# Ledger of designs, part 32: VH-VL binders against 7-cyano-7-deazaguanine synthase (queC)

Target 1, 227 residues: 7-cyano-7-deazaguanine synthase (queC), of Persephonella marina (c0qst3)
Amino acid sequence: MKQSSSIIILVSGGMDSAALLWLAKKEFDKVYAVSFDYGQKHRVELDFAKKLTEEAGVEEHFIAEVPHLKGIKGSALTDRSVEIPSEEYPEGPPVTTVPMRNLNFLSIAASFADIYEIENIGIGVHSVDSPYPDCRAEFVSAAEAAINASSVMVAKKKNRITVYTPFLGMTKTDVLRIGLELGVPYEKTYSCYRGTIPPCGECATCRQRIEAFRSVGLEDPWFKKER
Key: E = the ipSAE of ESMFold2; O = the ipSAE of OpenDDE; V2 = 0.75 times the mean of E and O plus 0.25 times the DockQ between their complexes.

## First folded at step 14 (VH-VL; framework fv_ucenprubart)

Design w3 (from r1 with heavy chain H108R; at its last look DockQ between E and O 0.63; V2 from the best seeds 0.00; counts 0 for: pae E 6.4 > 2)
Fold by OpenDDE, look of step 14:
Structure w3 (fold): chain C 227 residues (1-227), chain A 124 residues (1-124), chain B 108 residues (1-108)
Amino acid sequence: as target 1 above (227 residues)
Amino acid sequence: QVQLVQSGAEVKKPGASVKVSCKASGFSFSSGYYMAWVRQAPGQGLEWMGFINPSGGSTWYAQKFQGRVTMTRDTSTSTVYMELSSLRSEDTAVYYCARGLYDWEGSRTPFDYWGQGTLVTVSS
Amino acid sequence: EIVLTQSPDFQSVTPKEKVTITCQASEDIGEYLLWYQQKPDQSPKLLIKYASQSFSGVPSRFSGSGSGTDFTLTINSLEAEDAATYYCQQYYSLPPWTFGGGTKVEIK
């Protein structure tokens, strides 16, 4: 049953956010989407996000430009001089980290939520022990608190904005299974951090994606082998 | 210099398959390039078929050719292949491989170099 | 898919005259448009990228302009060797990266 509520979903074009989007469409009455242009090398993901949101049927899809993040140096995602490695992520924050990225994204999403009187913000974080601090449960709680403390809507209406994180504590494979059950068109998703089309298959996100499909007995739509 | 050399002309019967090769030189498959295939029927315009990322082997095919086209690569020989199955008379065309470049924004610099083309004739 | 409409389909032009070819996109594609030259029995050659940037080795008489939905390839002074078919291609959105129908330029 759909909740008689509205939600704004952070949509990147990746497989996790796609699953979130489809789940939100199932669980909520009105679904909005927001994507971010922050100078990422895989900016092409925005094109996928647009297609996904169109197919899912959202109320509105916002594209937020975050130019200050374009200036972040040292991150492989935004710095041209830093190579995206062809290896799995270590336990610590990888070079692909953009400092405070999700906090910025949630803040921006919250601005939209506030003005559109949306009471839920959905983000597809799925690992409690993520090497990214801004993907952890502690971060989500803190971010939600900050959002509610700063919201004009909340102050006026005395309602609450909830950060919706249905995949917390799940593996990438778990999220994939949910998406498969929901009918997510994964062939229309993009996860490569290098921004190549087709995906490079070498970066950590490509490898993780490929492995996730393999773990459920499927081939990644991008990397199908000859029959 | 960059060079793309394709395999020779092919004559096939309807229902058969054809595999065209494109050997690349003057650049590395791991140095930020992708390969596309474009065909041109006699007296007609250019038609994009798809492309392959030779680093990981991922592919994207035009919907028209989905299920019939397979693009592969051999990194050891710097060769890309395009196989088209269930050939029809309307598949008669010159098939081109073309290089694209990955830049910081991804695949935004298409087809700066082309192969010489391979004529595939499908006739009963 | 994005449709590119070229105009005209055919031009017969006297040498030294100015040639104008247009390409109209069904959607806003920014500056993500290419122009190719294809001579008879030859492979296409890239002329212009990003709507207005000349590719290396392209004569200065070739220029591209436009943004959004309307684009133009201009040959300022047609040379005999410019007899060819010209194609536009868009690469703005996700594939397919579609081509225009082509414009054949012949020399009178």
Scores: ipSAE 0.731, ipTM 0.888, lowest interface PAE 0.6, mean pLDDT 93
Fold by ESMFold2, look of step 14:
Structure w3 (fold): chain C 227 residues (1-227), chain A 124 residues (1-124), chain B 108 residues (1-108)
Amino acid sequence: as target 1 above (227 residues)
Amino acid sequence: QVQLVQSGAEVKKPGASVKVSCKASGFSFSSGYYMAWVRQAPGQGLEWMGFINPSGGSTWYAQKFQGRVTMTRDTSTSTVYMELSSLRSEDTAVYYCARGLYDWEGSRTPFDYWGQGTLVTVSS
Amino acid sequence: EIVLTQSPDFQSVTPKEKVTITCQASEDIGEYLLWYQQKPDQSPKLLIKYASQSFSGVPSRFSGSGSGTDFTLTINSLEAEDAATYYCQQYYSLPPWTFGGGTKVEIK
């Protein structure tokens, strides 16, 4: 079909959203981006997100503030009294869970999609390795249904909004291979939940990223083997 | 009080490498501070070389030095190291270590404390 | 990469006179600018942060101003011990956090 297509991508500055952004630039005519400031300890990710969207050449990059999330106790990402774990990922929802994060983010992105008449909302979730409930196919399907039921643009134009999840069913390693083939500048991506520069190398997300690079025979751009 | 004490002056030939140390006291390597290396050729300005997060050992090098510089740390001695290889006469400089904080939630202050400097002379 | 241009490169100033040093950024960096003082054979010392905030122990004769792309360091009444080279540095967003070329201030 030769119809124009547009997408708004949730961009965090991390590996998965960067891979999605580069894929979207290849697959869609117009690419918008939205990033979220919710008081996370790793707020520096927004600076990386801005650099990635500038390099990709998006139509516009929105920064949406979600201040009510910064007051929620019990998450290691938003509560400074809760330490970021150095251990392996635990079974079940980890202490780094921000309650209903992707539900909040998708609903906000849907507001931008309505205003800008954007047919697609992209999120870089993959379900095989994720301990987070809001990264799973069941959640995505339910969120898409709610968005379509709520959208004024859909009602007016009889178009459907698609939640674009091309990495669903993939491993972290699978997504990394796709990004490498697409030419994602991984040295410009950021994964550390502790928000340090350079990244800490000890939190679960840093270790998962290091492991992903090792599994494809590469070194993480941030971390070299000791001599 | 924060203190950064560097190793002594060195004289090297072109093509060699040099490893400068910087021993830190008055703060913890787990506190979120980064350690940077900055050099200054005689009579010239300041040139950032890169930095290391001493808690995990990750590094960010200036593009000019990619492939020639290696920064490491030893947490047991609270010491960071900068090694520069394939030395040229243009690498003659005073090499400084410096501490800084990149805390987006708080006040950012790059390079708030500096070492005394280490003169590296590259001559045949 | 954000380029900082300092001017003048050199000033020779009568004691007790006012010294003005400028730093021009190639991009809008808000107020994320630092000033350092480097005396002969010493390491740099932080003087001003966030364009205008004096660092601890800095004499009141030193002040900073500016935002966006244009910044100024002022020494209201030059003292003999102020003979030094002064550098600006930007710390906007992510590294590299670049330095200006320096301004050497001498006492006449």
Scores: ipSAE 0.048, ipTM 0.620, lowest interface PAE 6.4, mean pLDDT 84
ESMFold2 (binder alone), look of step 14: mean pLDDT 88; pTM 0.869

Design w4 (from r1 with heavy chain G32S; at its last look DockQ between E and O 0.69; V2 from the best seeds 0.00; counts 0 for: pae E 6.0 > 2)
Fold by ESMFold2, look of step 14:
Structure w4 (fold): chain C 227 residues (1-227), chain A 124 residues (1-124), chain B 108 residues (1-108)
Amino acid sequence: as target 1 above (227 residues)
Amino acid sequence: QVQLVQSGAEVKKPGASVKVSCKASGFSFSSSYYMAWVRQAPGQGLEWMGFINPSGGSTWYAQKFQGRVTMTRDTSTSTVYMELSSLRSEDTAVYYCARGLYDWEGSHTPFDYWGQGTLVTVSS
Amino acid sequence: EIVLTQSPDFQSVTPKEKVTITCQASEDIGEYLLWYQQKPDQSPKLLIKYASQSFSGVPSRFSGSGSGTDFTLTINSLEAEDAATYYCQQYYSLPPWTFGGGTKVEIK
């Protein structure tokens, strides 16, 4: 039941993008991937992203550098002076917010889509439980409109570009269940925002991942007790 | 001054288990440091066994040792532990703990400081 | 996994002579290579990181070079206390972070 169409997937090496990648391999004829190096503390995620795309068998995996985000102050993901939090996020956007991260990423992915005439851009956002502004439906809708307004492919009246967000409206647990059914190798995914090996187990994304596995009656492959 | 001080030598029978401790001083456990275990059989080279992140307790074991090795930590005493079960004569070795430092700018130093080693002898 | 091959396995060297030890990786590891010194009945000590950067307190006679697959540890004027076994280790990307087989350096 594959579409006779193509998609480029934003692959971070995390659980959500892995689930999206496996879903896209079932749903689309040609699957491309793009990953981003923006100076994040967890750059090791790119190594996991490469392993995932190799296993999934994508047409091409692009690594795009975004050096202007590198080392900017104010984000715990790129600023050494800002600690990665261990607690639940406070009210408002968390300190792990990288300014305009998904806007930058979607625009770069859109450039690939426009040049290679790829009809779909896949991003693994889910709006439930997301503290980040650029993971919300309002953002996705606005970004899609801007992409299509600036697209050469659309101006040539070929096809519009769709931002494919199959997990919107889902929880992290919902996305995990989908990935488990699809056979995602979660031991090859990486979620820690601190970028440590092994993962820290304390940052919000490590805790959310651990809780998602527990909610489906499983232990996270990274945090299993082996005795 | 960074120091890693390990527990003393042990003699074990085949089929038993051993638990080696490594007490850290001169630095605080944090998410930027991890503790590794490496062994060296007599007259042989170095063999990595696995890591523990002492902050959260997560582990990554070498495939050869999965199912037999367990690494734990006690943050109140700045101590990590390695337990190896189902011992056999081939497990006779000096077991080292070592510290690694993660540099988030794309590099890290896996094993910059080492413990003194713990000889584990497995004999029938 | 990435295999590291050291050469030579053994070297007997006159004091004050230059010692060269090589480490060859089975695939491109950039500059993610470490060198250790291990004296008899002691734990390894880090000498060189990132292929060429000296670790704190390491004598200047030790230097490292190379990138990609071919790496060299040089002792530019061997001292008596340098008799030891030297190991390379790669830390490219994800574990396992493998070691070379070692090069034993003795004083002639």
Scores: ipSAE 0.086, ipTM 0.643, lowest interface PAE 6.0, mean pLDDT 84
Fold by OpenDDE, look of step 14:
Structure w4 (fold): chain C 227 residues (1-227), chain A 124 residues (1-124), chain B 108 residues (1-108)
Amino acid sequence: as target 1 above (227 residues)
Amino acid sequence: QVQLVQSGAEVKKPGASVKVSCKASGFSFSSSYYMAWVRQAPGQGLEWMGFINPSGGSTWYAQKFQGRVTMTRDTSTSTVYMELSSLRSEDTAVYYCARGLYDWEGSHTPFDYWGQGTLVTVSS
Amino acid sequence: EIVLTQSPDFQSVTPKEKVTITCQASEDIGEYLLWYQQKPDQSPKLLIKYASQSFSGVPSRFSGSGSGTDFTLTINSLEAEDAATYYCQQYYSLPPWTFGGGTKVEIK
């Protein structure tokens, strides 16, 4: 049964956010989407986000420009001088980390939520032990608190904005299974951090994606073997 | 210098398969490049068939050719292949391989270098 | 998919005359447009990228202009060797990166 509520989903074009989007469409009455242009090398993901949101049928898809993140140096995602490695992520924050990225994204999403009187914000974080601090449960709680404390809507209406994290504590494979059950068109998702068309298959996110499909007995739609 | 050399002309019957090769030189099969196949029927325009990332092997096929086309690569020989099955007379065309470039700034530059083309004739 | 409409389909032009070829996109594609030259029995050659940037080795008489939906390839002074079919291609959105129908330029 659909909730008689609205939600704004952070959509990147990747497989996790796609699953979130499809889940939100199932669980909520009105679904909005927001994507971010922050100078990422894989900016092409925005094109996928647009296609996904169109196919899912969202109320509105916002593209937020985040130019200040373009100036972040040292991150392989935004710094053109730093190469995205062809290896798996270490236990610590990888070079692909953009400091405070999700906090910025949630803040921006919250602005839209406030104006549009949306009471839920969905983000596809899925690992409690993520090497990214801004993907952890503690972060989500803190961010939600900050959002509610700063919201004009909340102050006036005395309602609450909830950060919806249905995949928290799940593996990438778990999220994939959910998406498969929901009928997510994974062939229309893009997870590569290098931004190449087609995906490079070498970066950590490509490898993780490929492995996730393999773990459920499927081939990644981008990397099908010859029959 | 960048060069793409394709295999020779093919004559096939309807229902058969054809595999065209494209050998690349002057650059390496890194993630900075993608290879495209484009065909051109006699007297007609250009039609995109699909992409292959020659480094990782990922592919993106045009919807029209889904299920019939397979693009592969051999990194050891710097060669990409395009196989088209269930051939029809309408598949008679010159098939081109072409190189695309990703500049790591979020931009793709389509096909700056092309193979010489391979004529595939499908006739009963 | 994005549709590119070229005009005209055919031109017969006297040497040294100015040639103008247009390409219209079905939607706004910014500057993500290419121009190719294809001579008879040859592979296409890239002339212009990003609507107005000349590719290496392209003669200065070739120029591209436009943004959004309307684009133009100009040959300032046609040479005999410029007899060819010219194609526009867009690469704005996700593939397919579609081609225009082509414009054949012949020398009178």
Scores: ipSAE 0.806, ipTM 0.907, lowest interface PAE 0.6, mean pLDDT 93
ESMFold2 (binder alone), look of step 14: mean pLDDT 88; pTM 0.892

Design w5 (from r1 with heavy chain D103P; at its last look DockQ between E and O 0.03; V2 from the best seeds 0.00; counts 0 for: loop humanness VH .298 < .308, pae E 18.7 > 2, placed apart)
Fold by ESMFold2, look of step 14:
Structure w5 (fold): chain C 227 residues (1-227), chain A 124 residues (1-124), chain B 108 residues (1-108)
Amino acid sequence: as target 1 above (227 residues)
Amino acid sequence: QVQLVQSGAEVKKPGASVKVSCKASGFSFSSGYYMAWVRQAPGQGLEWMGFINPSGGSTWYAQKFQGRVTMTRDTSTSTVYMELSSLRSEDTAVYYCARGLYPWEGSHTPFDYWGQGTLVTVSS
Amino acid sequence: EIVLTQSPDFQSVTPKEKVTITCQASEDIGEYLLWYQQKPDQSPKLLIKYASQSFSGVPSRFSGSGSGTDFTLTINSLEAEDAATYYCQQYYSLPPWTFGGGTKVEIK
């Protein structure tokens, strides 16, 4: 059921982007990947992203630097003086918010799509009520419109660039089930915002990952106990 | 102008399969549209069967049809297909294809344009 | 599964009069509600999207309103060509995206 078409996907090294990568390899003939270095504390995720794209066998894996996001004060992900929370996220935007992260990322990915005439851009967003504004359906729709309005390929070919969001409206557990069915090697994925090896197990992202595995009756590969 | 043109009426025996086509024009399958199938038995209301996302080929089938329906697409001809197997007399209906926008958006796609319908008659 | 209940099942209305059709959802669906017109032996045609937004080319006499669980389609001044069956459909969140049972409108 592979399309005769191409996609570039945003790969962070985490569970959701890994599930997207494996799904894209099944659904598209040519799969490109892009990962971003924006000075995040958890830069080790890029090493995991590289391992994932090598195992999946993508056409090319781009590492894009985003220097204007490096050293952003007030974000726990980029400001060394701000501690990454161990508690559950509050209802508002968390201290781990990097301003407009996915907007920056999609615009850069769209440049690659325009250059290589890639018709699809994949991003692994899935929760309707995500605490991050740039993980919501409203954002994706607006970004897709802007990308199509800006694209030289679309203007010339009168086609369309699709922002591929197959997990939108799904829970973390739903996405995990899909990845398990697809054979995602979750031991090669990384979610910890602190960037530690082993993962800290304490930050909200680590806890959500552990909870997702528990909800399907499995142990997180990073936190399996000796048998 | 957006247009959806479906294949002609078919008569089938119980236990057979039918494959209905829907050719799209006025938009491309890479434009983020999805294609849905809806049926209407004689004198009855509308029943959603499922959809296919042509850009990724992903499908979602109504539980009632799971295991009997297969939706596919051919991007080179801008055509989607719905195949229904193990036909019964209760499957006699007009089958419509319909276009929608962005099934992954928060607004979820309305069925804005419909094909003309394909009558499938199942009789022994 | 979200159930849509339309009322009335049938209306016979004098030309130029106002027609009101209601659709009630079993759950809060926000504004994610569509209205269709289906004339005999024709495919459905979209009239209203997102509860209240007219689709392209739809006469201004058609309007939609409502949110949450209670929705209304209004034909402000009924014309002879408006004799049809009208359906609501919800598209809230994940499938299945169910239809109401329909409301047949005839001209008196």
Scores: ipSAE 0.000, ipTM 0.392, lowest interface PAE 18.7, mean pLDDT 81
Fold by OpenDDE, look of step 14:
Structure w5 (fold): chain C 227 residues (1-227), chain A 124 residues (1-124), chain B 108 residues (1-108)
Amino acid sequence: as target 1 above (227 residues)
Amino acid sequence: QVQLVQSGAEVKKPGASVKVSCKASGFSFSSGYYMAWVRQAPGQGLEWMGFINPSGGSTWYAQKFQGRVTMTRDTSTSTVYMELSSLRSEDTAVYYCARGLYPWEGSHTPFDYWGQGTLVTVSS
Amino acid sequence: EIVLTQSPDFQSVTPKEKVTITCQASEDIGEYLLWYQQKPDQSPKLLIKYASQSFSGVPSRFSGSGSGTDFTLTINSLEAEDAATYYCQQYYSLPPWTFGGGTKVEIK
């Protein structure tokens, strides 16, 4: 049974956000989407996001420009001089970290939520102990508090904006299973941080994606060996 | 210099398979490049068939060829392969491999260098 | 898929004359357009990338212009060696990266 409320989903084009999008379509009456251009090497993900949102049938898909993040140095995602490594994520923050990325993204999404009077913001974070601080439950709580404290809508209407994180505490494989059950077209998702077409298969996100599919007895659509 | 050298002409019967090779030199498969296959029927235009990322082996095929085309690579020999099965007369064409540059440095450049082409003739 | 329509299909031109070939996209593709030259019995050669950037080694008489849906390849002064078929190709969105139908340029 669908909720009568509306939600704006952060959609990157990746497999996790795709699952979130499909889940939101199931759970909410009106679904909006927002994607971000922040100078990421894998900007091509935006093309996938557009296809996914079109197929899912969202009310509106916003593309937000985040130019100040384009100049972030030291991150492999935004700094052209820093190579994206061909390895798994370490326990600490990886070189692919963009400081405060999700806080910025949620803030931007909240702006849209405020003006469109959307009471829910969906983000596909799924690890409580993520190497990324802005993917943890503590961050989500703090961000939600800040959003509500800063919202004009909340101040006037005395309602609340909720940050919807249905995948918190789940593994990538868990999220994949949910997406598979929902019928997510994973062949239309893109997770590679290098932005290569086709995906490189070597970066951490590619490897994690491939492993997730393998763990459920499937081949990654990008890396199928048999037809 | 960059060179792409393809295998020789092939003559096949309908229903058969053909595998065309493309050996790359002058660059590394791990240095930000991908390979594409494009074919051209006699007197016709260019038709994109698909991509292969030679580093990880991922592929993207044109919908028209899905189920019939398989692109592979051998990193040790810097060679990519395109196999087309269930051949039909309309598959008669010159098949080209072409190099692309990934946008790692903001200079995505598709198909900057091409192989010499491989004629595949399908006839009963 | 994005459709590219080239015009004209064929033209016969006198040496030293200006040649103009157009490519129209079915949707806005920004500057993500390529131009190729293919001479008889040869492989295509890249001429222009990103609608207006000349590829290495391309003579200055070749130029590309346009953005959005309408693009133009110009040969400022046609030389005999320029007899070829020219193709546009888009790489704006996800594949397929479609080609135009081609424009054959012959020397009159």
Scores: ipSAE 0.646, ipTM 0.864, lowest interface PAE 0.8, mean pLDDT 93
ESMFold2 (binder alone), look of step 14: mean pLDDT 88; pTM 0.893

